# VH-VL binders against Probable inactive ribonuclease-like protein 13 (RNASE13), part 9

Target 1, 136 residues: Probable inactive ribonuclease-like protein 13 (RNASE13), of Homo sapiens (Human) (q5gan3)
Amino acid sequence: MDIKMQIGSRNFYTLSIDYPRVNYPKGFRGYCNGLMSYMRGKMQNSDCPKIHYVIHAPWKAIQKFCKYSDSFCENYNEYCTLTQDSLPITVCSLSHQQPPTSCYYNSTLTNQKLYLLCSRKYEADPIGIAGLYSGI
Below, E stands for the ipSAE of ESMFold2; O stands for the ipSAE of OpenDDE; V2 stands for 0.75 times the mean of E and O plus 0.25 times the DockQ between their complexes.

## First folded at step 6 (VH-VL; framework fv_romlusevimab)

Design g3 (from f3 with light chain N95Y; at its last look DockQ between E and O 0.36; V2 from the best seeds 0.00; counts 0 for: pae O 4.6 > 2)
Fold by ESMFold2, look of step 6:
Structure g3 (fold): chain C 136 residues (1-136), chain A 124 residues (1-124), chain B 108 residues (1-108)
Amino acid sequence: as target 1 above (136 residues)
Amino acid sequence: QVQLVQSGSELKKPGASVKVSCKASGYTFTSYAMNWVRQAPGQGLEWMGWINTNTGKPTYAQGFTGRFVFSLDTSVSTASLQISSLKAEDTAVYYCARSDYLSYWGYYHGMDVWGQGTTVTVSS
Amino acid sequence: SYVLTQPPSVSVAPGKTARITCGGNNIGSDYVHWYQQKPGQAPVLVIYRDSNRPSGIPERFSGSNSGNTATLTISGVEAGDEADYYCQVWDSSSYHYVFGGGTKLTVL
């Protein structure tokens, strides 16, 4: 079977929520490189994810968006919702200015609505982020 | 143990219909999407679309709407492709192939299990 | 709309290294999957997400992906490696899986 990375509600909280936003040591060459190094180490996975989103808001506020989810995202096979409010987020994107083996990330801080993936289970817990609001 | 077994080859005349079945075994059917891929004689692989095995909602690639219908019978872990109003250019091998659903880590992990293919020949 | 370009054929002597390219605009930002297809057979996944091997694929198969080019590399080529090879990506803009045109590997 193919190797794949799954994020449940516990992993989502640990890896995608950072409130208040932490400052990483200079040795990690910026926020996303520090965070992505921690995340890959915790998940014991050598893959370099192409993109990762981090929300800088209280967990309770994020959970609330999934309670009213009524859309199904077929490509992810999960319920999804567009967040009612814009949220402060950091976008970590894999850089192509470095050798592919380095897993070097660019960091962009922004405020936007996003598509939240919500568990298909009873409570529709937040389990991931599908992307930023595109307006389409 | 993980298998996709397709129905046998079909010889049809123009204007007829055909239904290709793809029976899955050895895994949880609803945990993977089902894709359909066409390969005309001597040609490359062409993605026709996929069906969500939980909801039964199909997604068709451009050029495969109308005469091509994906369906499921989840009670027997079977996906089906129906082609109506067959034309000579529908002559091809048709594959089913499973893929995992997208994840935000890597989008998906490829089509890891394929059916053996079903040859549909349309001739007058 | 996204097009993946592969050379139609590649010839390599037994025991040498074959390199099959897959060109696409900024393909390095996508995950690339590779399939092997022998005559009369279904495709078999040989590389997923740029460089990972499924169980049962020999370690002499490897992949890389950066910039505008992904490459499937087969070291120590054997006669049994003679096949058509396809690259593939998921295009999130069109919600399409996109296959390259295929490359016939000949071992001479």
Scores: ipSAE 0.302, ipTM 0.765, lowest interface PAE 3.2, mean pLDDT 84
Fold by OpenDDE, look of step 6:
Structure g3 (fold): chain C 136 residues (1-136), chain A 124 residues (1-124), chain B 108 residues (1-108)
Amino acid sequence: as target 1 above (136 residues)
Amino acid sequence: QVQLVQSGSELKKPGASVKVSCKASGYTFTSYAMNWVRQAPGQGLEWMGWINTNTGKPTYAQGFTGRFVFSLDTSVSTASLQISSLKAEDTAVYYCARSDYLSYWGYYHGMDVWGQGTTVTVSS
Amino acid sequence: SYVLTQPPSVSVAPGKTARITCGGNNIGSDYVHWYQQKPGQAPVLVIYRDSNRPSGIPERFSGSNSGNTATLTISGVEAGDEADYYCQVWDSSSYHYVFGGGTKLTVL
């Protein structure tokens, strides 16, 4: 496993897992805005991701899905798997409004299966989220 | 210094085959995907596809299946493009270019390092 | 089927500001990258993810993206900026990197 994949796995755990879901005081910027601000600060990055997924499940429950990846996601050129179960997920979407200094996000909480990108074909760790399963 | 160095110009006849190499240096070869981009004379850039440098899995863009083959020699940090059954319309400059795999943010960053290009001329 | 539309050419006087547009249906929802290609040279990434500059790219280069139009802006244009400029996006629907047709920037 190369250094980039290792970083990807660590970042996935750190940035995409929140169990239980963190709550912020009333009047705060909101779940996504708070989370993304924290992430941007931690990464010392000014980037505003357009979409970010947060999974509200234990890490061990999530990594089990990458135990065996029988699929390959061509658009990401990585091994991937569809989660067997629906997971509680918060989708953070960048607002089209242009704040002067910070990123502003809308949040959507849902329960859906998702496509996980895995670090390798077998006994892998999640390294990213390719998207949500639409059932189509 | 991070760089991609491609093989030299090629002059081929129709029906022949050509193999263009792209050697990477200055970075971990397997940490970035390798893309191939074609540019016909006087035309724009055209994405041909990419190859996963970890798994060796190639993905070809529409229109670049069959005669085009991406391959790797990871021992020498080299990606290669082979074109078989060359046609006149294959005359172009071919570039290799690295790009990130999916970032932890879930997006790509474009192609930040390019080879110098390899001119392939197919003429009778 | 994702099509990126660029003007074939843009002309600007030295010291002025050049704006090169890249049109696409709801392109604002995607990250746009920009490349500069000078004659006989390989393309160079000048803007990534709409508005970020790689190391070594001067601050004169900036980018924006909203609605149906992404824009590369070059302030204080210099003679050395004369080149072809291409926008690019990853199209998740077609699983392709898609380039615009390119814009030739002429410095008058």
Scores: ipSAE 0.036, ipTM 0.734, lowest interface PAE 4.6, mean pLDDT 88
ESMFold2 (binder alone), look of step 6: mean pLDDT 91; pTM 0.940

Design g4 (from f3 with heavy chain T59K; at its last look DockQ between E and O 0.37; V2 from the best seeds 0.00; counts 0 for: pae O 7.7 > 2)
Fold by ESMFold2, look of step 6:
Structure g4 (fold): chain C 136 residues (1-136), chain A 124 residues (1-124), chain B 108 residues (1-108)
Amino acid sequence: as target 1 above (136 residues)
Amino acid sequence: QVQLVQSGSELKKPGASVKVSCKASGYTFTSYAMNWVRQAPGQGLEWMGWINTNTGKPKYAQGFTGRFVFSLDTSVSTASLQISSLKAEDTAVYYCARSDYLSYWGYYHGMDVWGQGTTVTVSS
Amino acid sequence: SYVLTQPPSVSVAPGKTARITCGGNNIGSDYVHWYQQKPGQAPVLVIYRDSNRPSGIPERFSGSNSGNTATLTISGVEAGDEADYYCQVWDSSSNHYVFGGGTKLTVL
């Protein structure tokens, strides 16, 4: 079944922003497994996304990066910007040690600049992440 | 019914130009990127590049940055490929194919609708 | 510069299972699409995003993708399945679509 996922500022805020980062009890399935299960349910998606990023910064700080976006990412058909600052993020990646259909995720907490996708609307709100910047 | 209909086959001499058109119907033209794919006789598929149907900005694959020009007429839902200074090696079938734009939320369908192909033959 | 490697040909007896491979460095982290092309015809999409079938594609077509290999599997092959098959990815490092070289499936 071809289930389209609607992107927008509300979905991005709900699924990609977690500030302050929630601490789960010891013995929980791990940060990403809970989050990715919720995301699949909310998006009505049975596929297991191969990667997802969660930003641990205040929403208003993230919004500011998009207000000064000066690039258009034709591949995404959206405006985009590289964040001026590194941000604390959790990278949820589909485990290679498990069958892909198990939807088991590893989590990696890191600090990196990232490429934000920015709405073409008046406010230029963040609506997604194109990737991480790795120019050291 | 979603379809892409290409212009008819062309026989050209070296040094001439050709314009292949691709008319879309049955969907919102600007919701998908338009790709061009070349297939020389007996060879595999070769991606030439694509054009963003909202901005009109093309992206050319390596090796297609010279004599090949992608363009649009969105008023008639048409993408075009122009090849200038034709060479014998340009003899091929040229396909247009739509693809959805990339999405952070991860759902791509590839090139799900193709034109019938346009044969361009370059012969001295 | 991402190269997708396919065997030039695969032969299979009628009613058996064909497996067509597509090799690429860490291809399991990309979505793989598969196309069928019969002589004189445009390609048709038969698998998208590794393992999904477009409407109208028989259930005997399936796909998988992990590690360095994606595989198109056709069970119960029929003479009508004789065609060239191409894998494809979007290579984010070059911002290019990349096709494999194609595999000719022959049904003996």
Scores: ipSAE 0.452, ipTM 0.815, lowest interface PAE 1.6, mean pLDDT 86
Fold by OpenDDE, look of step 6:
Structure g4 (fold): chain C 136 residues (1-136), chain A 124 residues (1-124), chain B 108 residues (1-108)
Amino acid sequence: as target 1 above (136 residues)
Amino acid sequence: QVQLVQSGSELKKPGASVKVSCKASGYTFTSYAMNWVRQAPGQGLEWMGWINTNTGKPKYAQGFTGRFVFSLDTSVSTASLQISSLKAEDTAVYYCARSDYLSYWGYYHGMDVWGQGTTVTVSS
Amino acid sequence: SYVLTQPPSVSVAPGKTARITCGGNNIGSDYVHWYQQKPGQAPVLVIYRDSNRPSGIPERFSGSNSGNTATLTISGVEAGDEADYYCQVWDSSSNHYVFGGGTKLTVL
C-alpha cells in the first residue's frame, strides 16, 4: 500500500468515523460545524468541503464490508463495495449562506447503505465514501 | 522539484501508430492518477481519461475508446499513451497531467502538474 | 452531458480587474478549477476548489462559485496575464472531467 493509500485509510478512520455520535454542549456551533472545523484544521487549509459523510458505527463493523470487493467504481477508479447493511450516517452539507469567515454546514442524520471505496480487492480497508445508496 | 516530462514531437502518416511517454519525477508516481488531455490546433482542452498508477486500471472518456491505450511502466515512473490507426483528426498536442484520486480529497485539486505537451501531427 | 460555458474573449486594460465567468447548471454545488494557458505552453493550475491558489500563484488571482456561475477574478491585470483561461469540473453524473470552452484574455 502506497503512502497516499495509507493516508487515505487513516483519514477515513479519523475524519469519517464517529461512534458513538459525539454530542456538543448547547450553544456550540453544532455537530457538523464543529466536526468540519476540526477537519479543516487537520487539512491545514481554509477549504470548505461541500459534502462530508460521517458514519456512526465501529470501525470493525465498517471495514468488514471491504473484506471482498467484487465491484469497481469507475468514477473513482478504485475498488468499491455496497454495504450490506444500512448505517447511521450524518451528512454535512455546506450551506449556501455566505459566512463571513468560517464554513457553515447543515446536517442530516439518516440510515442508509453506502458505497465504500476500498484500498484493494481483498482484505481491504475503507479509504473513502463514494456516495449513498439511493435504491434506484 | 515535481515535474512531468513528455516525449518529443511526432510526425506520422494516417494508419500508423504513436506512443507518447510521460515520465514523472519529484513525487511518488503511484500516489496520483495520470490524466491525458488533448488539444487540437486552435481548440480547447479535452479530457481523454486517466489511468490509476497504482492498479494500472485505465478509464477512457467517451470518444477515446478503442484506438487509445493508456499504459504504465512503474519501474521508471512513466505513463504512456498509444494511439493506433492514426487519423488526421488526431493531430493535436497531448498532455499528461496528474490529479488526486481516492478518498475524500479526490478530484478536489484538479490537475496540478502538467507535462510540457507532445505534438502529434498526422499527415499524408 | 455537463456543459461549461465561458465567454470566448475578455479584454481589460492594464491595472484593471478582469472577470472570467464559467456557467453551468448548478455549478455552485461542484468545485471548479481554473487553468491558465499561455501561447505555446502547457496549462497551469491557478485556482482549485473555487477559490484556492496553488503555491506560486499571485494573490491577484481569486475565484468564486455560487448558483450557476463560477468566476475567475484577476485584479491589477498585467501584460503577462494575457492567456487562455479554462474552467474545469468533475461531473459525477457522466464520470468525466469537463473543461469549459476557454476564454481569451486580452490585455489592452
Scores: ipSAE 0.017, ipTM 0.655, lowest interface PAE 7.7, mean pLDDT 87
ESMFold2 (binder alone), look of step 6: mean pLDDT 91; pTM 0.943

Design g5 (from f3 with heavy chain S103D; at its last look DockQ between E and O 0.32; V2 from the best seeds 0.00; counts 0 for: pae O 7.3 > 2)
Fold by ESMFold2, look of step 6:
Structure g5 (fold): chain C 136 residues (1-136), chain A 124 residues (1-124), chain B 108 residues (1-108)
Amino acid sequence: as target 1 above (136 residues)
Amino acid sequence: QVQLVQSGSELKKPGASVKVSCKASGYTFTSYAMNWVRQAPGQGLEWMGWINTNTGKPTYAQGFTGRFVFSLDTSVSTASLQISSLKAEDTAVYYCARSDYLDYWGYYHGMDVWGQGTTVTVSS
Amino acid sequence: SYVLTQPPSVSVAPGKTARITCGGNNIGSDYVHWYQQKPGQAPVLVIYRDSNRPSGIPERFSGSNSGNTATLTISGVEAGDEADYYCQVWDSSSNHYVFGGGTKLTVL
């Protein structure tokens, strides 16, 4: 199985948008383990991504940030933009406390601006997240 | 069949220039970055940098920010390396190698296709 | 300035297992790629992202990466595996690819 997953609106909406944020039962190993297990199973992905971001905002609000993307992110070979506002985000990070092959994730809920990848600068849909803005 | 075919070996004198070409076939040229890798005689591999094949913007590794110029001709799916003011220390095999751009998860997958290499010999 | 350290050489008897290491500070946090280069030939990708095998690479090639060490493992070593082996990472802080110094595998 090819573990490289291409950037695109279909994957982005499915994998990175959860609004309103789903609450998992207390014993379910936490938000990220539930989410990442479901996503890996549905996408038949056996690899464990080291980091994943989930935005907890309405899709329409997220789409607006890409309408004015004029920057080009060379390493992604895609247009990108920094969001004007901070967004509620869960950061799912692969745990260093356990073997990487266990696919065990830590969950961190934060509110930050982020770099969106956009399919087209003027009316672009978001297609991915390049990273978080660390302007602390 | 995915392939990178490089121009033939060159024998040059110090102070001359050389242009190494790398012609891609069997894939969408602008979907992959093009890397240049140097290997001096008896030495290891040294990444020289890469060029974004969609924008034409090069990135040079430390030590390659002067006499080395990457360029493209996308109409014939060709990347080129120009070395000016050749020095004896430029004697090496020069490889082109394609690599992917970042995927959805933000990771690269290495250099999966390499050219056969072009030997540049700089001898007085 | 991220340096990857490999042993200059490794010797192994035919049919045994070869292990080639690639050392780097916290390299387990990076994805490691491995290349095989036979004399007079271009390098060939044999492992990518720590442990994934491209099509056409025998299943006896495997990889692991944790802590400060990535390891390329070749089981059932054959004479045809004699080559130089290079590890590689993408160093996001410098925006550069970095190669290890290479390891010559000898099959005695």
Scores: ipSAE 0.575, ipTM 0.842, lowest interface PAE 1.3, mean pLDDT 87
Fold by OpenDDE, look of step 6:
Structure g5 (fold): chain C 136 residues (1-136), chain A 124 residues (1-124), chain B 108 residues (1-108)
Amino acid sequence: as target 1 above (136 residues)
Amino acid sequence: QVQLVQSGSELKKPGASVKVSCKASGYTFTSYAMNWVRQAPGQGLEWMGWINTNTGKPTYAQGFTGRFVFSLDTSVSTASLQISSLKAEDTAVYYCARSDYLDYWGYYHGMDVWGQGTTVTVSS
Amino acid sequence: SYVLTQPPSVSVAPGKTARITCGGNNIGSDYVHWYQQKPGQAPVLVIYRDSNRPSGIPERFSGSNSGNTATLTISGVEAGDEADYYCQVWDSSSNHYVFGGGTKLTVL
């Protein structure tokens, strides 16, 4: 696995898996706003991602889905799999309100299956979320 | 310095084949996808597809299946585009360009590094 | 399929501000990238993810994206800014990178 994939897996585990809910730094402004601000700070990036998914489940419960990937997501050019179980997920969506210096987000909590991107075909780690099952 | 260096101009007859190479340097070759973009004379940019530099899996855009083949030689950090059964309408400048694989933000930066382009001229 | 619409040409006087639009159905929900291409040269990424500048790109270049229109703005236009500009988006529905038709920016 290349360096970028390793970094992707690490970032996904650290920043996209929230079980239990992590403590946030000073200046916490709500779950999504706080989390995204934390991520931006940790990554030293001022960009505002339009969408971010947070999975509220143990890592072991998530990575088992990437044990075997029988599908390939062409739009991501990566192996992918549909979770067999619905998972509690918070969707952070960038608000269309234009802030002067910060990113503001709306949050949606839902339970549903999702498409995981996996680091390889077998015995892989999740590296991202392609989307929600109910979405498409 | 991060750069992509493509092979030189090609002049071919209809029905022949051509192979354009794109050598990467200054970064980890397998950490970025390699895209191919075509630009016919006086026309705009057209995405041909990309190849996964880890798995070797090519993905071809609509209209670029069959005669177009993406390949890799990872040992020399080189991606290649082969066009067979060349036609006059294949006359164009062909670019390789790297783009991100997914990380925690997805596809983040677009095509941030481009080759200098390879002119392929098909003429009888 | 996803279609990005750009004006064929835009003219601007030196020192003034040029605005190049990129229209698309609900394009505001996607990240738009912008490329500059000068004659005989390869394209250069000048804006990524709607409004971010790569290293080495002047602050004169900025971008925005909302609703059905993305916009590349070039303030204090210089003669060297004369080029073709292309917007781009990744369309997950079609699994394609999609380019706009390009806009020729002429500096008067």
Scores: ipSAE 0.016, ipTM 0.669, lowest interface PAE 7.3, mean pLDDT 86
ESMFold2 (binder alone), look of step 6: mean pLDDT 91; pTM 0.940

Design g6 (from f3 with heavy chain D100P; at its last look DockQ between E and O 0.53; V2 from the best seeds 0.00; counts 0 for: pae O 2.9 > 2)
Fold by ESMFold2, look of step 6:
Structure g6 (fold): chain C 136 residues (1-136), chain A 124 residues (1-124), chain B 108 residues (1-108)
Amino acid sequence: as target 1 above (136 residues)
Amino acid sequence: QVQLVQSGSELKKPGASVKVSCKASGYTFTSYAMNWVRQAPGQGLEWMGWINTNTGKPTYAQGFTGRFVFSLDTSVSTASLQISSLKAEDTAVYYCARSPYLSYWGYYHGMDVWGQGTTVTVSS
Amino acid sequence: SYVLTQPPSVSVAPGKTARITCGGNNIGSDYVHWYQQKPGQAPVLVIYRDSNRPSGIPERFSGSNSGNTATLTISGVEAGDEADYYCQVWDSSSNHYVFGGGTKLTVL
């Protein structure tokens, strides 16, 4: 199966947008571990993704950034844009200090600009994140 | 059948130029980036860079920004490497290899199909 | 400049297990690909994204990647496994693919 057949705007919305941010009750196994477990189940794979970004902003605001895509990201072969504003983001990163047979994630809440990947099709919907902006 | 077929080996003198071609078949040419990899005699693999097959924009690795030029002829699904002002140190096998473009979801396969290699020998 | 370090050679008796390492600073945060190259031949992808096998690669080949070390493991080695093995990552900060120096596997 081709990677492009599995990835699209629907997956990005479902797996990378959480607004308003879900509040979990005490005793839940943590935001990233729950989210990444859901993601792995939906993608039906045994891999532990190395990193995943979750944006805590309304979908319409995120779509708006892609409407005015500024450039083409050659490495991804997709249009892309740097968001005009910093967005609240949870970064889920795979823990290397956990048993290697388990997918344990550290979470970091941050507020940063993003490089959004925007579909080449007419609507220019957001389909992924190329990375976070480093302001150094 | 997915295949990359390269042009034949070349014997050149220092100061000459050479063009190595890589013809793709069996897949949508513009769905994969095309990489160039060098291997000097008895040595390891060295990534030279890649070219976006939709835009024709090359990316060169450090040390390959001068005498090395990547190009495309999309009408015949062919990528080419041109080396000018050949030096003895350019003696190597040159491979083309396709790779998927990067994906946010991390589901890609590295360089999954390679050409057979083209030996360029630079000797006086 | 990101550097991947491999041992120059590994010797293994037939039927035993070979382990080939690829060292890199925080390599566990990257996806590692492995290639087999037999003399006079083009490289062949044997492991992609740390631990996945392409179609046609025997289950004897497996991979792992955590911390600063990725490892290619070949169980039940056969004479036909004698080759050079290279690890590779995509370094997003430089927009470069990076190969390790290669490891020659000898089956005695």
Scores: ipSAE 0.499, ipTM 0.837, lowest interface PAE 1.6, mean pLDDT 86
Fold by OpenDDE, look of step 6:
Structure g6 (fold): chain C 136 residues (1-136), chain A 124 residues (1-124), chain B 108 residues (1-108)
Amino acid sequence: as target 1 above (136 residues)
Amino acid sequence: QVQLVQSGSELKKPGASVKVSCKASGYTFTSYAMNWVRQAPGQGLEWMGWINTNTGKPTYAQGFTGRFVFSLDTSVSTASLQISSLKAEDTAVYYCARSPYLSYWGYYHGMDVWGQGTTVTVSS
Amino acid sequence: SYVLTQPPSVSVAPGKTARITCGGNNIGSDYVHWYQQKPGQAPVLVIYRDSNRPSGIPERFSGSNSGNTATLTISGVEAGDEADYYCQVWDSSSNHYVFGGGTKLTVL
């Protein structure tokens, strides 16, 4: 594995995989708020992504989709593939409210197919999520 | 210093063709998409499309298919716009502008570096 | 098709605050970028992703985006700020960059 693949896969796993889904105690300010705060700290970036996807499935259940990528996502400059199965995910969407904190998110738990970014065309690992399958 | 330098002004007759070049320097050419933006006299900015500098695949905005061709010469970090069968309405300033590819977070950045523009005048 | 609506012109006195709006359906869900274009010059990115300033852009320039309106705010307006300002968004539905119609800022 090349360095790019290793870094991308590691980052994807760390930032986009939460299996099993973590439960927080009562009074916690929200799954996404906590998660995104962690991510921002981990990445040393103060920016607030408007959308972030968290997958709640085993790693092996996700990486198998990148064994073969028949598509190339031009906008990402990476190979990509549509998952054959729906996956449980949490969608973190930046709130339009102006909170006292820099980033405030709404959480949506759902099951959907994903467009995964793969590190290469064959025998690759997921390195990102391009988006959700809209059914069109 | 990061910069885009475009070719000089062009004066053409209707039906002719023109090729505008955009040479990049100061950064990795293939790490950014190259956009083309048109601005007719006294009008606003209009996105024409972009070219993937890594794969060479062009994407044209609606209204800019057919007579407009994006190309690359990666050996000299140069993107080019060719317009064939020129019309009077093609008279405009044409800009190249780089933009990052879609980020890990799923959003695009703006166009952070622009060429100085190339004036193309089409007149009889 | 995504349409971004800007006022054609905004006038402001020196030292005052100028606000240029960019309207769009649920524009708050997208990142908005702003460009400054002075006469005879190429556009310059002054705000990216709603509220971020590129290096070299004065702190007087700020941006916000929520609901159906993005706003470019220029505090302590100077004569040199007189220019056309364009908002921009990436429309994921059409896979297009979309520009607003532009706003001419006049410093009185």
Scores: ipSAE 0.076, ipTM 0.763, lowest interface PAE 2.9, mean pLDDT 90
ESMFold2 (binder alone), look of step 6: mean pLDDT 91; pTM 0.941

